# VHH binders against HTH-type transcriptional repressor CarH (carH), part 39

Target 1, 299 residues: HTH-type transcriptional repressor CarH (carH), of Myxococcus xanthus (q50900)
Amino acid sequence: MAERTYRINIAAELAGVRVELIRAWERRYGVLTPRRTPAGYRAYTDRDVAVLKQLKRLTDEGVAISEAAKLLPQLMEGLEAEVAGRGASQDARPHAETWRESMLAATQAYDQPRVSDVLDEVLAALPPLKAFDEVLAPLLCDVGERWESGTLTVAQEHLVSQMVRARLVSLLHAAPLGRHRHGVLACFPEEEHEMGLLGAALRLRHLGVRVTLLGQRVPAEDLGRAVLALRPDFVGLSTVASRSAEDFEDTLTRLRQALPRGLPVWVGGAAARSHQAVCERLAVHVFQGEEDWDRLAGT
Short names: E, the ipSAE of ESMFold2; O, the ipSAE of OpenDDE; V2, 0.75 times the mean of E and O plus 0.25 times the DockQ between their complexes.

## First folded at step 17 (VHH; framework vhh_7xy4_2)

Design p6 (from n2 with K54R; at its last look DockQ between E and O 0.52; V2 from the best seeds 0.71)
Fold by OpenDDE, look of step 17:
Structure p6 (fold): chain B 299 residues (1-299), chain A 121 residues (1-121)
Amino acid sequence: as target 1 above (299 residues)
Amino acid sequence: QLQLVESGGGLVQPGGSLRLSCAASGFTFSNYAMSWVRQPHGKGLEYIADISDRSGKTYYSDSVKGRFTISRDNAKNTLYLQMNSLKPEDTAMYYCARDKYYWYRGGMDHKGQGTQVTVSS
């Protein structure tokens, strides 16, 4: 996977360091050797940003930049241990929480421009999958729960969900096309919540899987026709809305019958998870967690 | 380092009750949805219940609905599973899991070492 890179202005913002200072540090102390894009622009990695943050921290603490630069290898070993731990564990989550709260507050105030601004900040700061996992999906889940509880109105829910959807679609367009495996992704026939599906699509694309995305409320027969035409390696279904076990079984049976025998079928979402026994009876795979992404990707 | 440590498992008679606990460390517990999953011997992983990180809303599998209760104490970084009316089919290794919003609240990224629950006469 191509390592996400940032332009210097974004790296500066993320690190809280002025662009001029970054350039000075690079030139004077060689603390960073950013890659260059084919167009000749500096491309900063997450690692580079982490280095900048560390240098900033030290200098803010009164350490001379020359001394900070000397300490950087040791700090980076610690940071790489931390970033190998923290690259996984730079829990953008504290920031994620702040972003979610900001967007939620803006949503409650019907402040669409503010929601947009925060979204832009999130997407500038985080890789696509991390943005989805840590900010976008949690936000929408929270928004959904608040709507169900009567804390948010339908209009408020729509305001934020549509904006997030637009951003996610943009991320999908920018994602790798995939080549080695093909999946058809669709929601259940009555499922209107497509964000989980879109997130799955995004992740699969980044895993190199070709994805045909059919979206929400796809009738079983239509899915069958599409699958016959496309001949994918697997089908991924999303179902979020709660329903009775009986209704779920009826729907999934219809879907399974519409699809070729032997074609792997995966189901993800809260509803699928809650009705796992039904899925097993129908020889449908239930998505459970992190390891299943590789299974879906065939890696 | 992220750690999930389950406790409270044991041998119980049918109709009995157990309370499982999961001590979480190495991450901001309150920022994550949490779940319980179980694995019977020789079988695959089965979802049991999950609890939201913010709203505290709870969700359950069909197999345990009405009998089990998931709860959390964010101040103690602890997840709980109250299991009532236990059945032999509830015999399994029980795992505490950290959830991500895969497929819109449908997946986990980490689980503990587990605690064994055995329901037998």
Scores: ipSAE 0.831, ipTM 0.925, lowest interface PAE 0.6, mean pLDDT 91
Fold by ESMFold2, look of step 17:
Structure p6 (fold): chain B 299 residues (1-299), chain A 121 residues (1-121)
Amino acid sequence: as target 1 above (299 residues)
Amino acid sequence: QLQLVESGGGLVQPGGSLRLSCAASGFTFSNYAMSWVRQPHGKGLEYIADISDRSGKTYYSDSVKGRFTISRDNAKNTLYLQMNSLKPEDTAMYYCARDKYYWYRGGMDHKGQGTQVTVSS
């Protein structure tokens, strides 16, 4: 994998440090030497974000920034050793359970600052796709299902989903734009669950796919117009909410008819799996598992 | 390291019942949604049911809804499928699968070796 980098506004969000303070620390104490992209922007690595987090922790504890900078070499050596140990394991680390439990408890308490802190820990400790796969996506699904069952309120669900959405958008802005194969991604008509679509977009961009992300609330005819203008290699649709077989078939028929016959169309999400026979009849691919990412990406 | 071991298959008459089990190891079971998929002889994989990691939310394919019940015991790292009112069309190799949360919900990344279910007179 290529080393992940961020622009300063994303690094600021990840570290919980104002952009102005990052610039001041760089100028005065030389605690970071971020590289420049070919376009001339400062590029912050995961290590740079970890440095910023440590500086924030120490200064919040009352350590002068000049002294915090002197402590960094030893602190970063220890953190790099911990990250190497975690990054080398192919098995799930026990921290995913702890992070999810902390996030859920904070959500139940309406403790948005704590949710933010745990999100920062996750994103500092794990690569973006691993963070999404092992922590963020399972948490979002769990919280959404607890809301549906009545064990969490809509306000609790929104508190977490809004925080996670902001971080996903930031990760998407930092992700490679991709020049290999072009996909248009949208939610199924009247589908409000956008988080799965954003996660799919993030993965496809890391596979080198150029993604045009249309999001939610796109009627079938407007999707058709966009596809005619963009001429993508495929369309990916997210469908999560439960639907009757009749409603699903009616909606998918309109979508298929609005799109060119030879254009591959994929659907992902729980509703697609429930109605897989309908998808097959309409020549629409159902996302079934890990191996389908390569088929979508054209590899 | 990840292992999914199915059991409980066998020969059963139409209208009968079977209960499948899947023992999971090598990962934190309670962090993953789990599913059952099946493969009739000479055909592709068919998704039949899945269950969320902790909330108990379930989904079923149209072909089995009302007849099959998926469940899990996170303390025992075990997934179950109760199959009632079995039909000859249910004859297939049944696989336990671990799901990732692709597209918000669903998409297997590992599948077991399978257990054969045969529904015949």
Scores: ipSAE 0.717, ipTM 0.881, lowest interface PAE 1.2, mean pLDDT 85
ESMFold2 (binder alone), look of step 17: mean pLDDT 86; pTM 0.876

Design p7 (from n2 with T28D H110K; at its last look DockQ between E and O 0.51; V2 from the best seeds 0.71)
Fold by ESMFold2, look of step 17:
Structure p7 (fold): chain B 299 residues (1-299), chain A 121 residues (1-121)
Amino acid sequence: as target 1 above (299 residues)
Amino acid sequence: QLQLVESGGGLVQPGGSLRLSCAASGFDFSNYAMSWVRQPHGKGLEYIADISDKSGKTYYSDSVKGRFTISRDNAKNTLYLQMNSLKPEDTAMYYCARDKYYWYRGGMDKKGQGTQVTVSS
């Protein structure tokens, strides 16, 4: 890339300036003109971060912000000359592990504003699929597992999962609609974990697949009715929660019976992999890994 | 660059045990879920087990549950599979795999070159 950019929350962390103060300075004094991301968020450059650092330094020293803003051209000229006159030294940058640790710590403290800020930082710094793969999905899984083991409370789990869900829905609205292949996506009956389905939908849309997302709580017969009307190229089912082999087989049998025999049916998630033999007996494809995205997308 | 190197395979009698190891390098091992998959001769890949990156939560296929144990040592960048009560049906090439969080948790990203396990009388 020619120039790195950051969302406002990352810029705030790098510069040591509160987000609210950055917005106030931008609004009142016009000291920054950040570009917009495709999702509509402001993108701050390394130069913008340097401006924020200078403003913070001057105001910490007691200079009025209006006067500090007038001094910026001269100060930035000197700073840019200093950087050009020495060997490059890279600033520390947040990375996936650091973001996940920050969100986990904030979750443990019930600090919803901080969780929100870190989520904004991630989405400003990374493309949507990379943000989901490297930060959001691993975090959700980690938090869910800590909840199951009792090291996090239900309230802590909900705090982060509700906010991540909202961001996933937003990412889906911004994702390509797809024109070349059609998939119908739903959760397994009684499956309440929607996050896996949303992630699969997001990825499929970025691969050019048209996705009809039915979500949770769709009875098998209603899925069958929808499929007959929509005539998709495939059905994708999310099954995350642990199930006995018997319960899984009973449920998948009902689903398979409701769907046309020649229609490809895929199941994804931990429960699907655990019960792979059942899926094979019922002529249902189990999502195994990266190579299967191409099969689903028809590429 | 990215490497997953399996070892510990071999020939064993039915009812015996083996312990597989997988040395990982070229990526941040502690930030990925890891899995074992196998491929019996002339058949497709079969999922065996996986383990989360931090919490140690595990999942197992029906075919190995109760007999196999997956574990990891993040300090050594190493994944393990303890295989007990081995059956002739366990004969396969065994692969260490890095997972991504596809469908929440259930998608192999990369796999190694494998180590052969042969269970015969």
Scores: ipSAE 0.715, ipTM 0.885, lowest interface PAE 1.2, mean pLDDT 85
Fold by OpenDDE, look of step 17:
Structure p7 (fold): chain B 299 residues (1-299), chain A 121 residues (1-121)
Amino acid sequence: as target 1 above (299 residues)
Amino acid sequence: QLQLVESGGGLVQPGGSLRLSCAASGFDFSNYAMSWVRQPHGKGLEYIADISDKSGKTYYSDSVKGRFTISRDNAKNTLYLQMNSLKPEDTAMYYCARDKYYWYRGGMDKKGQGTQVTVSS
């Protein structure tokens, strides 16, 4: 989806900066390089607006625009971190909750068309990774918890899960192919919850990683054969379902044994997180958070 | 600005109890799963517990199950960790963390500055 862009008058209003000043700043200091529409009009992004806000803030504080412009790269790093963190997340979250609630209500009513419509709205409004992180994954987690508690039936869970899966697969197909690093991704042999794995695949693809996705319920021996054939840079395993530490260790031991020595193995998911000590003993990396994506990607 | 500020750490004897608190600000606390993690000196980060933003369901690592209790007060934007039956091996810097649903409830994106917990006789 095309990044939301604003005309200069709207950007000015959003940033609290006069249009003339924006033009002057662009011309004199090169602080912005807005895209142009096919019609030749300046198109400002949210990022551009953020830059304008920052420049305004600094100038309001008495900083000369020339100096503020020099600080912009540093500020942008902070802003990009913030905008990547705040802008995309803050505005989308209230909507995210509304979307989730709508889909849950539709699910409870067995209204599949309504679920579909809301999904379409989500995917039209949000980039793929944001849609996954803020709407799809939380929804599925909630659906799972409600099923476990008996609030949702199996049929209801299946109704929404299958629809979300289809959308996620579509996003995955549309994602960049990746070229720099190769990861084989699979669920544990008895793991049926593949959404986390699909999300991981999606993110890795967007990070430029080539991904071979094997899906749910992959036997250890088969994974081993696949890895021998493909010779990936790493293996990513997903395990969500709760199990005893003993069962987890047995399974992970089998998996580790089926894979080449020295091949980095990563495990993600709630179960892996809860059994971290087992993973460490087996020299398996446990996914912990945001920073691990770069580690997986080799960046 | 997103902030997570931990408090309640200190020195405690084996078998003792502590209650940690985390004050969250700068984001919609009620719409995020939250977790506690810890880092012993010279060791890596270890997951402790997390609590759902939706159902309030709680989950624990094997190392603390039955001894620690995670809870939250959305009205106060505060996360808690009740730690009972503390052991020397529980000595670590404890962090409050905001979770995302990476790998289906398996990851965090932000953590606080931490509060030191030392269990020693």
Scores: ipSAE 0.826, ipTM 0.924, lowest interface PAE 0.6, mean pLDDT 91
ESMFold2 (binder alone), look of step 17: mean pLDDT 84; pTM 0.862

